Miniprotein binders against b1l550. Designs and how they scored, part 5

Target 1, 279 residues: b1l550
Amino acid sequence: MRLPEELLERARDIHSEAPSHRIKLDRVGSFGLKVPVEFKGFLLLAEADVWVSLPEGRRGVDLSRQVEAIYELSNPPKDPFSLCREAAISLLEKLNYADSSGVSIRFDAPLQDGESLKYYGVEISSIASDEIINKIRVEILGMTACPCTAELIRAYKSSEIAATHTQRSLGILEVSTKAEHPDPDKLASIIERAMSSPLRTYTKRPDEGGLVIRSLSNARLAEDVVREMIHLFLEEFGHLPEDTHILAAVRSMESVHMHDIYAERSFSLDEIRKEISSH
Short names: E, the ipSAE of ESMFold2; O, the ipSAE of OpenDDE; V2, 0.75 times the mean of E and O plus 0.25 times the DockQ between their complexes.

## First folded at step 21 (miniprotein)

Design t21 (at its last look DockQ between E and O 0.11; V2 from the best seeds 0.00; counts 0 for: pae O 2.6 > 1.5, placed apart)
Fold by OpenDDE base, look of step 21:
Structure t21 (fold): chain B 279 residues (1-279), chain A 80 residues (1-80)
Amino acid sequence: as target 1 above (279 residues)
Amino acid sequence: SKVEIRFEGDDPWAFRWALEFMREMAKYYGAEVEYRLDGNRLTIKIEGLPERIRRWLARLAEFLAERFGIEVEYRIEDKE
């Protein structure tokens, strides 16, 4: 039942009232919206969060306007990068009391690898204020083989290819930049290349064997993976602004332990360049 | 102008998700939505969507079906 429009005229605007406590809020918005996006030729239904800041003198945010902002820009569906950026800007325009806004779009990105289709997690965000910061987080599972165990096995039983425990590892790259969002496929590729081997959704037996062999032949510690991720990132994305911030991380779901191994490095491009140049 | 989408499958979460999205889209465009759930079959009918959106919804339905491992059929009726 749609309330009569006449009631709107009589109803006080609760959101515009002064709050009982004059406190600014950083983020107020709608989380878990569903929005269509077109990503590399794929029409995807993504989850979106939209928010704005709320000044101390305003009780609430006009949530309907937030939702309208993103949906208007989602028709026709567009790439999530542009959607995030444009929506963030639009939010500030539509909600003039806000000094900052943000949009986050999450989906599983399809990645074609030969005949196999796999997915990686991606979160694309834009935060608008005096400047626009674009963020992208990519998560993709790969496989790691332990070099330490391999060495032990080799020492115990002479073999050209030493057996070792393998595990799934989650690689994470998060990039925050004033530049355009980095290509998530490239980020995913970096993560996969940094690991012992990629995972495949559909493996025929020969393919499966090949992946395992590759992994064994490229055994890497979680630490190795992170370092390799950083190295590959610098090669591919070294052109980004120096103040670009990166988080590279790996969570290895260890098969011989009940706990996971985690490694990470947070850095700016400027920082890491200086570090590397000092050696 | 009417779009009819039929999903068949054993994933109730898929149906919920699909329905929720379709409702949101319909709401945005001021379209009318009717739906029926019969066991493992979800039928969604949306009337009043622009032509471009009808086609888009069809593609979305296909995507959803693929993602959730369910079957989809759709019919787009354009008012002459």
Scores: ipSAE 0.087, ipTM 0.626, lowest interface PAE 2.6, mean pLDDT 86
Fold by ESMFold2, look of step 21:
Structure t21 (fold): chain B 279 residues (1-279), chain A 80 residues (1-80)
Amino acid sequence: as target 1 above (279 residues)
Amino acid sequence: SKVEIRFEGDDPWAFRWALEFMREMAKYYGAEVEYRLDGNRLTIKIEGLPERIRRWLARLAEFLAERFGIEVEYRIEDKE
């Protein structure tokens, strides 16, 4: 059943009323919207969240205006970074009672893997107010090899055997900055280079042996994977503003354990440079 | 509150992408989806989308047709 449109003429505007409890809200919006994006020549299905702040004196948000702001800009499909930033600005313009707006866009990004493709997770955000803050989170799987087990096996009398357990590890880099979003492919590359070896979607037997040998030659603790991520990040992105905030993390899905190992470090560029310069 | 989109061509990836996107869009709005694949023809029918979203999907369908070199036609119906 569709309700008669003439009821809209008789109904009061609930959203413009004052609430019974005058409390401002930080994020009120529409979450899980489906939008197309054009990323490096690929047409991708993305998921978007849009929101605004809501002042203490306003009961509700104009939900249709929020959805309109992003859908107007998403067709024809465009670059997700442009869509994200432009939609955040449009939200603030369309919903003038808000002092801030935000948009996030999530998609699986293709990455060339030999003759095939693999995918890694990307989430970008733009928060608009008097200024714009841009955030990007990248997640990609790699392979890690345990150096502790490798050392125990090496110390055994038959020390000619080079072996240790290997496992999949999820690497995470998250960057929040006033500058433009970092290139997600460069962030993914940093994560993969910090691992013992990348994962492949398709590998013939000789290539699989090479991946294992490479991982054994580059065995790393989860803690040292995070440290290497930070080192590589600073090498590539140390030019970003000093108040740029980074989270670097790894979750290792240990093949011989029932428990994951997790390591994480959050820092600003200013903080980490002071820490390094003291050594 | 119905939109019908009909693609014709020889591009299985384009058909899969269009169907998946429109299924996800419909799920978000609680809309009903029906489709039929007859050889090189894909018909997608969606019931229960807002007017702006039906128009938006028609424009996206035109983009997909141009992008992938397939034919498209559509019908937008506002009555239930």
Scores: ipSAE 0.575, ipTM 0.865, lowest interface PAE 1.6, mean pLDDT 85
ESMFold2 (binder alone), look of step 21: mean pLDDT 75; pTM 0.699

## First folded at step 22 (miniprotein)

Design t22 (at its last look DockQ between E and O 0.77; V2 from the best seeds 0.00; counts 0 for: pae O 2.1 > 1.5)
Fold by OpenDDE base, look of step 22:
Structure t22 (fold): chain B 279 residues (1-279), chain A 80 residues (1-80)
Amino acid sequence: as target 1 above (279 residues)
Amino acid sequence: SKVEIRFEGDDPWAFRWALEFMRELAQYYGAEVEYRLDGNRLTIKIEGLPERIRRWLARLAEYLAERFGIEVEYRIEDKE
């Protein structure tokens, strides 16, 4: 039943009313929207969250305007970086009572893997206020080989190639910066290079053997992986602003244990540079 | 409220992508999706989408048609 426009005009604007409790809210919005994006020539379906702040004197947010803001910018589909940034800005313009806005876009990013494709998880975000902060989170699976077990086996039986258990490990890089979003492919590459070996979507038997041997020859603790990620990040992205914040983390899904091993470091570029220089 | 979109062309990948996208969108809004593939013709019917989303979906269909070099027709029926 389409309510007559006349009745809509007479209806009280509930959202603009004073709330029962005058409390500011940090984020109010729609989560889990589906939007198309273009990424490296691929047209992808992404999940999007959009939100704005709500002042203490306003009961609710105009959610329909939020949804409209991102969809207007999503047709035609564009790159997720621009979409995120532009949508965040548009939200503030459309919802003038908000002092801050945010957009997050999540999708599986295709990555060339020989003649096939593998994927890594990416979340691109922008938060707009008096300034714009861009955030990107990349998650990609790799393989780690345990150096401790390798050493134990070596001690027991002398072998040129020390056998050890291997497991899938999830590497995570999250970057928040006032600069443009860092290249997610580069972030994914850093994570893969920090692990014992990358995962492959499709391998022939000889290739599989090579991958395993590589992993065994490059055994790394979860702690090693995180430190290597940080090292590689500094080499690639050291040009970012000093106040750029980074989270580097690894979750190793241990094959010999029922629990996972987790390691992380959170830091700003300024902080970590000082730390490294002090050694 | 019902949206009917018809694609015509020789691009199976385009059809698959379009169908997957629209299915996911429909699922998000709790809408029902029906589809039929007859050779080089894909018909998608979605019932229960909000008005604004129906209009957006139509525009998206046009974009997809242009992008993939296929033909598109659509009908939006607003059930009172």
Scores: ipSAE 0.042, ipTM 0.596, lowest interface PAE 2.1, mean pLDDT 86
Fold by ESMFold2, look of step 22:
Structure t22 (fold): chain B 279 residues (1-279), chain A 80 residues (1-80)
Amino acid sequence: as target 1 above (279 residues)
Amino acid sequence: SKVEIRFEGDDPWAFRWALEFMRELAQYYGAEVEYRLDGNRLTIKIEGLPERIRRWLARLAEYLAERFGIEVEYRIEDKE
């Protein structure tokens, strides 16, 4: 059923009223919007969230203007980082009662993997106020090999037998910074390099053997993977502002256990530098 | 409140992308989708999108045609 449009002229504007309870809200918006983005020569289907803050004195948000802001900027399709930043700025300008706005864009990023493609997860955000804070989360699967079992087997028959259990592990890097978003491919590379070996979509048997041998030569605990991610991150991105915040994590689906192992560390750049320099 | 988009050309990737995007967009708005894929021809009909979104989608269809070198035609109807 469609109601007569003439009612719009008589209905009160609920959104502009004062609320019964004068409480500021941090995020009010529309979530799960479908937007096209151009990324590395691929036209990708992305999912976006848009929001603004809502002051104590305003009852509701003009939701149609929020949705329009990102759709206006998403066509013709463009780079997701530009779309994210520009949409956040546009929201704050269009909804001038808000003191902050935010946009998140999620997509699966393609990576060349031999003759095929593999994908890793990317979520970017831009939060606009009197400054812009950019956040990026990258998730990519790799392979880990248990060093404890490897060492036990080596001790059993010196170097005659090299074996251990291997498993899929999900590596996560999340960066929040006043600088531009770090390159997601570089973050994915850091995660994969911290693992025992990368996970391939297709491997011929001679290459598969090499991959397994490489993983045994680079066996790591989940805890070690997180530490290595942090080390590699600092080498490549230590130049970011001191108040840049990072979360490094791994979830390992251990092949010989019924439960996942999880390790994480969050820190700011100035915090971790002081920690390392104190040792 | 219909939009009908017809693509014609030799680019199955472009057709799959267009169909998937338009189905997800329609799902978000609770709109009904009908489509027919016949070799080099893809026709997508969507009922129930807002007027501004129908126009937005037509512009995207033009972009897809240019981007992938395929033909596009569309028709926007205001029913109900």
Scores: ipSAE 0.571, ipTM 0.859, lowest interface PAE 1.5, mean pLDDT 86
ESMFold2 (binder alone), look of step 22: mean pLDDT 73; pTM 0.667

## First folded at step 23 (miniprotein)

Design t23 (at its last look DockQ between E and O 0.69; V2 from the best seeds 0.00; counts 0 for: pae O 2.1 > 1.5)
Fold by ESMFold2, look of step 23:
Structure t23 (fold): chain B 279 residues (1-279), chain A 80 residues (1-80)
Amino acid sequence: as target 1 above (279 residues)
Amino acid sequence: SKVEIRFEGDDPWAFRWALEFMRELAQYYGAEVEYRLDGNRLTIKIEGLPERIRRWLARLARYLAERFNIEVEYRIEDKE
């Protein structure tokens, strides 16, 4: 049963009442909304989350206004960064009782991979209050080759065998900054360059051989992949504000082990530069 | 109400995208989806979308038609 629209005019506005327990909430919103985005010439399917803070004196959020804020801006489809920022600002306009708002947009980004495409994960966020904080997380699979096993095999067969175990590894870069979102393709490139070799969608056997040889020549521990990601990040993005926060991580799905290996470092730009300069 | 969207043209990527997006959108709202692909024609029927979302989807369908240079027909089928 759909109730008459006229009841909206007579019913209590439950959301604007004070709650029984006056406790503020940090994030109240609608999650998993489907939105189209235009990204680098591709029309992509994205998921969006929208939220606002809720003061201790307000019982609930008008969820329809939250959803309206992003849907009105998402059609016609546009780039996800503009959508993210504009929707966060629109949420504060529409829900003036909130002191902050946020929007997250997730999509699989296409990346040129020879003559084909591969995809990597992107999540962007904009959090608006007195200022806007932009966050981006990129996840991309690559290949790593174990240097310990490579050294043992080298010692056994004296460079005659260039071999070690290789595995898929998931690289992660997450950046939180007051500046504009970094280009996700550049973040993905940093992660791939830190790995032993990129992971290809399709290659012919001669090209596959090249990837394997490259990985053997660039054998790296998961820890060293994280360190290399940080080094490459600083080279390309060291110009960002000093209070920019980064998380660099790798989850390695080790082929000869029953468990994953995980390595991670989080830091601000100011913090890491002081650490490096002290050595 | 039910929504019926018909795409007609020579763009299988656009048809795949439209079907996938509308299935995901319907799933989010708990709506039911039926589809039929007959060569160069894709018909999608969705039941249970809110009125606001049906209007939004009509605008998107017209965008897709222009973006991919395909034909689109959009209609609402009322039960009562």
Scores: ipSAE 0.519, ipTM 0.831, lowest interface PAE 1.7, mean pLDDT 85
Fold by OpenDDE base, look of step 23:
Structure t23 (fold): chain B 279 residues (1-279), chain A 80 residues (1-80)
Amino acid sequence: as target 1 above (279 residues)
Amino acid sequence: SKVEIRFEGDDPWAFRWALEFMRELAQYYGAEVEYRLDGNRLTIKIEGLPERIRRWLARLARYLAERFNIEVEYRIEDKE
């Protein structure tokens, strides 16, 4: 039953009322929306979060306007980078009581793997206030081989290629910058190159053998992987603003232990440049 | 108001994508969704969407039809 339009006009605007407690909220919005995006030629259904700040004098946010803002910009489907930025700006325009807004879009990004496809996790975000901050988080699985066990085996058995345990490791790069979003494929590539070897969706037997041999010849600690990620990141993205913030991390799902090994470094470009130059 | 969208074509991925998206959209607005797949015809019925969303959905349906080279019909039935 549609309420008569007359009743809607007489209804109290609950959202515009003063709250019982005058407290500002940082983020109020809709989480887990589904939006279409075009990413590198693929049409994907992504998950989206949209939010704005709420001043102390307003009881609630107009949630319908938030949803409308992102859907208007999602038809026709566009790249998620533009969608995030444009939607964040649109939210501030549509909800003039907000001093900040944000949009986050999450999906599995397809990546060509020979004749097949693999994927990595990506979250693209934009936060708008007096300035726009763009954020991207990339997560991709790779493989690591333990150099410590390799050395023990080498000491015990005189072999050119020492056996060692291998495990899947999750690499993470998160970048926050006032510049445009970094290319997620490049970030994923950095993570893969920092590990002992990438994972493959499909391997023929000879290829699988080669992959394992490569891993054994490129054994790395979780700590090594993080340091290599940072090194490769600086090489590829050193041109970003100095106030750009980076999180580099690895979670190694150790095959010989019941627990995981975790390593991380958080830094700004300015901070890390000073650190390297002092060496 | 009830919206009826009919897709005709030989693209199972297109049908799956369309159905998933429209279901999620409907769920957000608390709308009722019914769907039927008969061979190469997908029929989706959604009841309870706001007018602005119905218009947006019509544009999306046309876009999908063009992108996947399938046929689409969009109908709005106003419950008297």
Scores: ipSAE 0.167, ipTM 0.656, lowest interface PAE 2.1, mean pLDDT 86
ESMFold2 (binder alone), look of step 23: mean pLDDT 72; pTM 0.659

## First folded at step 24 (miniprotein)

Design t24 (at its last look DockQ between E and O 0.58; V2 from the best seeds 0.51)
Fold by ESMFold2, look of step 24:
Structure t24 (fold): chain B 279 residues (1-279), chain A 80 residues (1-80)
Amino acid sequence: as target 1 above (279 residues)
Amino acid sequence: SKVEIRFEGDDPWAFRWALEFMRELAQYYGAEVEYRLDGNRLTIKIEGLPERIRRWLARFAEYLAERFGIEVEYRIEDKE
C-alpha cells in the first residue's frame, strides 16, 4: 500500500538522523543499474554500480538521488568513460555529506572478428574524492598451446611443427591510474598478442587451419603469456604516471586436465622498471 | 505506474535492442513487461517502474527512435 502524501510530509527524515552506532561506512550505494552507453559507434547495454561514503553521523544515504545522478547523465547516451567520471563527480556534489564517491560501469565491448563480431569484457571505475582515480579491467579469451606437450611430441617425432593440446585462456589486464583510462581496445590487443592465437567466433576451414598453425607455432606457458603482456604493456603505456598500478593475469582452461592454471603479476610502473633494470 | 512505448519502422535490430534493454530494466525493478510485434510496429508495456525511471525511459525511447530513424510514441500513466 502507498501511504497518503500528507503522512509522508509529517514523517521523520530517517536518512539525516544519527545512527544508533556511529560508524563510518566506506561504500553505500546501488548496484546493477542498467544504463545505455555509446562505445566506438555501438549502443551498448551496460551495468553500473554507484556509491558514496557515509559519515558516522548520518544514518542513511539518499539512494534515489544516487540513481537519479547517473540516469540524468546517461541520456542521451555517451561514452562510458565520460559517464563514469562525470557520475562520480556528480554523486560527490549532490551527496555533499560524503567524503568520496565511486562509479563502476561494466559492458561487453565489440571487436571485429572477420565477418562477425566478438566481445570482450570491460569494467571501468572512477573514484572521486580530493582527486580522481581511474581503473579499467579488460578480459578477453584467446588460445594457448602447451609447450610441454609440444616438446614431448617433438622429441618423439622430430618435426618442425610440434603437435600439442590447445585450450581457451582468459587474459586479464587491470590498470589503476590518476591519468585517463587506457583505451580498452589497446589493452585487449596486448592480451591477444601475448597469447598463441586469438579466439574466433566463426571461421571458415582455411581460417581455422591458420589459427591452429599459429597457435602450434607460438606455444606459450601461462607464465610466459603474463610476462609478454607486461612487456607489451610497458611499450604501449609506459608513459603513464609512475604510481600507476597494473595486474596482468591468465587463467588457462587446460583441455587434458580437470583444473585451470592461473598466473598473475601485479606491480607499479616504478617497481617493474627497477626490477627490469636490475638484470 | 505504467509506461507504454510504441515503435514503428523497418529496423528489426533497433526493435530487438529496445526490447532487450527494456526487459533488462524491468527485471532490475521487478516490473511486469509485455510486448507485441505486429509487422513494423513494436509495442512495449511496462508496469512497476519508478516515476523518474518511466520518464527517463520515454526520453530514451525518443533518442533510440532518432538514432535509428524509426518513429516512436509513448504514454506515461502515473496514477491508475
Scores: ipSAE 0.562, ipTM 0.854, lowest interface PAE 1.5, mean pLDDT 83
Fold by OpenDDE base, look of step 24:
Structure t24 (fold): chain B 279 residues (1-279), chain A 80 residues (1-80)
Amino acid sequence: as target 1 above (279 residues)
Amino acid sequence: SKVEIRFEGDDPWAFRWALEFMRELAQYYGAEVEYRLDGNRLTIKIEGLPERIRRWLARFAEYLAERFGIEVEYRIEDKE
């Protein structure tokens, strides 16, 4: 039996009460909402997190108002970038007691793979306060071939193309910037190009063979992949503000070991430029 | 408070998508969902959505109909 709306509204008064402990909270909101978004002509059901800060003198946040804010902006469905930014701003306007807000939207982004589609993970976020910070995280699987084993086999067999073990590797790029969200497809492309080869949804045998040969010809350590990701990122997105923060990472699901190999670098554009120039 | 949405058309994907979304939305609000699929007709009934969400959902149903090239009818019943 659902309580009448009128009763629910009265119950909301508890949120405006003084808390037992006067402590500010950084994020209070609804996580795991389903919202429609339009991405490259695709209508997608995305997961969304919405939150605001809570001052020390207020017991709780009006969660229903948060949810309404994002849904109002989601009809008609729009691109997730605009939705994040606009919703974050709207939250601050609607919840005047908050000094900060945030929205995060997650979905699997479709990417054309020949006649089929493959997917990569994307999380788009915006945080609003005195300024707006835009964040994007892209995750895409690729394939890596081990150069160490290749070198051993080459030394042993004197082969032009040395056999080596291959594995699936997850590449990650996370960018936080005061500029507009970077293009997730470009980020995904950077990750794939940093790998030994991309993965394919469907391959014919000749195509499969070519993919493997390509991988063997581009054997890379996890460390190599991360460094290549950074290099390619700088070439494509070096124009972003200097205070832009980047996380580049790879998790290699090793085929010869039971454990994964992980490598990462966190940096600002300013920091990495100084580092490279010092060499 | 009840909203009834009826889609008609030959687009199974549209029906699946709509049903999935509306079910998730209803679940969030603790609303009750009933649905019926009869050939090219999908009927969804949701009870217990807030007023603003009911109106939003009706507009969204119209959008879906346009987007997928299907027909839509809806009825919103507000408990006086």
Scores: ipSAE 0.416, ipTM 0.791, lowest interface PAE 1.4, mean pLDDT 88
ESMFold2 (binder alone), look of step 24: mean pLDDT 75; pTM 0.695

## First folded at step 25 (miniprotein)

Design t25 (at its last look DockQ between E and O 0.61; V2 from the best seeds 0.00; counts 0 for: pae O 2.6 > 1.5, pTM E .776 < .8, end hemmed in, 8.8% free)
Fold by OpenDDE base, look of step 25:
Structure t25 (fold): chain B 279 residues (1-279), chain A 80 residues (1-80)
Amino acid sequence: as target 1 above (279 residues)
Amino acid sequence: SKVEIRFEGDDPWAFRWALEFMRELAQYYGAEVEYRLDGNRLTIKIEGLPERFRRWLARFAEYLAERFGIEVEYRIEDKE
C-alpha cells in the first residue's frame, strides 16, 4: 500500500534534521544494488554499492537519490568503469552535503576458455572527493604444483618429471590509482601466468593430461606466485603513477593440508622500485 | 500506478536481466512485483513505483528488446 504523496508534504524531513549525536559518518549508502553493465560485449548484471559521506549536522542520507543516480547512468548500460566514475561524481553533485562519495561494482567477468567461458571476479571502485581514486580488484583461480614435494619425489625415484600435489590457488591483484582503472583482463592474465597453470572449464582427457604436466613442470610455491605476479605487474603497468598502491596475494587451497597457504605483498610503485634498485 | 512489461522471445538471458533488475528496483521502493513466464513470454507487473521510475523502466525494457532482438510491450496504468 503506497501512502499518498500528500503525506510527504506534511511529514518532517527526518534526513535533514540534526542528529542526536553530531558525528560525521564516512560511508552511508545502498549496498547490493543490481545494475546492468556492458563488459567486452557482454551484458552483465553487476552488484553495486553506492555511498556518500554524511556531515555531523545531518541525520540521514537521501538514499533514493543515490539509487536514482546510478540507475540513471545505467540506462543504457555502459562499461562498468565509466559507470563507476560517473556515478561517484554524480553522487557528489546530487548530494551536495557530502564531501566524498564512492561506488563499487562487482561482477564475474567472462574469459574465453576454448569453446566455453570461464569467469574471474572483478570489483571496480571509484572514490570521489577533491580527487578521484580508482580501484580495481581482480580474483582468478589457477592451479599450483608444489615444488617441495616434487623435489622429494625426484630425489627418491630419480624421475625427470616428479609427481607432486596440486591445488587450486586464488590469485588476487588489487590496484588503487589516480589514473584510469587498469585493464582487468590484463590483470587476470598476469595472475594466470604467475600460476603453475590456468584452470579450464572443461577438459578432454588429453588436454587434462597436458595441463597437469604443465603444472608439474612449472611447480611454484605460493610465495613464488606472488613474486611473479609483482614482476609481471611491473612490466605491464610500471607506467602508472608512483603513488599507485598494489596488493598482490595468493591463497592456495592446499590439497595435502586442511588449511590454506596465504601470501601477500602490499606496496606502492615508488616503494617497490626503491626496493628493487637497492638490490 | 501499475506497470506491465511483456517480453516475447527466445532469450533466457534477456528474461533474467529484466526480472532481476526490475525486482531489485521494485523491492527497494517497496513496490510489489509479479511475474509470469509462459513459454517464450515473460510478463512483469510492478505496482507502487514512483512515476519517475516507471518511465525509466519502459526505456530500459526497450533497450533490452533491441539488444537481444526480442519484442517488448509495456503498459503504464495510472490509477486515478
Scores: ipSAE 0.076, ipTM 0.595, lowest interface PAE 2.6, mean pLDDT 86
Fold by ESMFold2, look of step 25:
Structure t25 (fold): chain B 279 residues (1-279), chain A 80 residues (1-80)
Amino acid sequence: as target 1 above (279 residues)
Amino acid sequence: SKVEIRFEGDDPWAFRWALEFMRELAQYYGAEVEYRLDGNRLTIKIEGLPERFRRWLARFAEYLAERFGIEVEYRIEDKE
């Protein structure tokens, strides 16, 4: 059932009224929108959230304007980073009662994997007020090999056997900065290089053997994967503003345990440099 | 309020992408989707989208057709 459009002329504008309780809200918006994006030559279906702040004197947000802002900019499809930033700016302009706006865009990014593709998770955000803060989170699976078990097996067989337990590990890098969003492929590369071996979409027998051999030769604790991610991040992105905030983490789905292992470090560039220079 | 989109070409990947996207968008808005695949023709009928998104979808269908080198026709019902 659809109601006549003519009723819009007669109905109260509920959203522009004052609320019964004058309380400011930080985020009011539309979540889970589907938008097309062009990412590195791929046309992807992304999921987007849009929001604005709501002052204590306004009852509701003009939700149709929010949705319109991002859909207007998404056709023809364009780069998700540009869409994210431009939509956040457009929201703040179109909803002039707000003092801040935000847009997040989530997609699975394709990554060349030999003759195939593999995918990793990307979520970007832009938050606009008197300045713009850009955030990106990248998640990618890799393989880790336990160095403690490797050492026990080496000692047991006097270096005759190179073996240990291996498992999938989810690596996470999250960056919040006033600069442009870091390239997600570079973040994914940092995560994979910090692990014992990358994972492949398909593993034929020779490829499977190669992945295992690589992981055994690069055995690392989850803690050291995080440390290596930080080291590689600083090498690649140490030039970002000093108040840039980073989270580096690994969740390891340990093959010989019933539970996962997790390691994490968050820091600003300023903080980590002072920590390293204290030695 | 209806949008009817017809694609014609020899690109089954493009047809699956277009159908999948339009189903996802339709589900978000609670719209009804019907489709018919007949050889190298894909017809998609969507009922219940807001007027603005019907126009948006038609323009996006043109983009898809150009990008994948297939033909497109569409019809937008102006009122329910």
Scores: ipSAE 0.473, ipTM 0.803, lowest interface PAE 1.9, mean pLDDT 85
ESMFold2 (binder alone), look of step 25: mean pLDDT 71; pTM 0.652

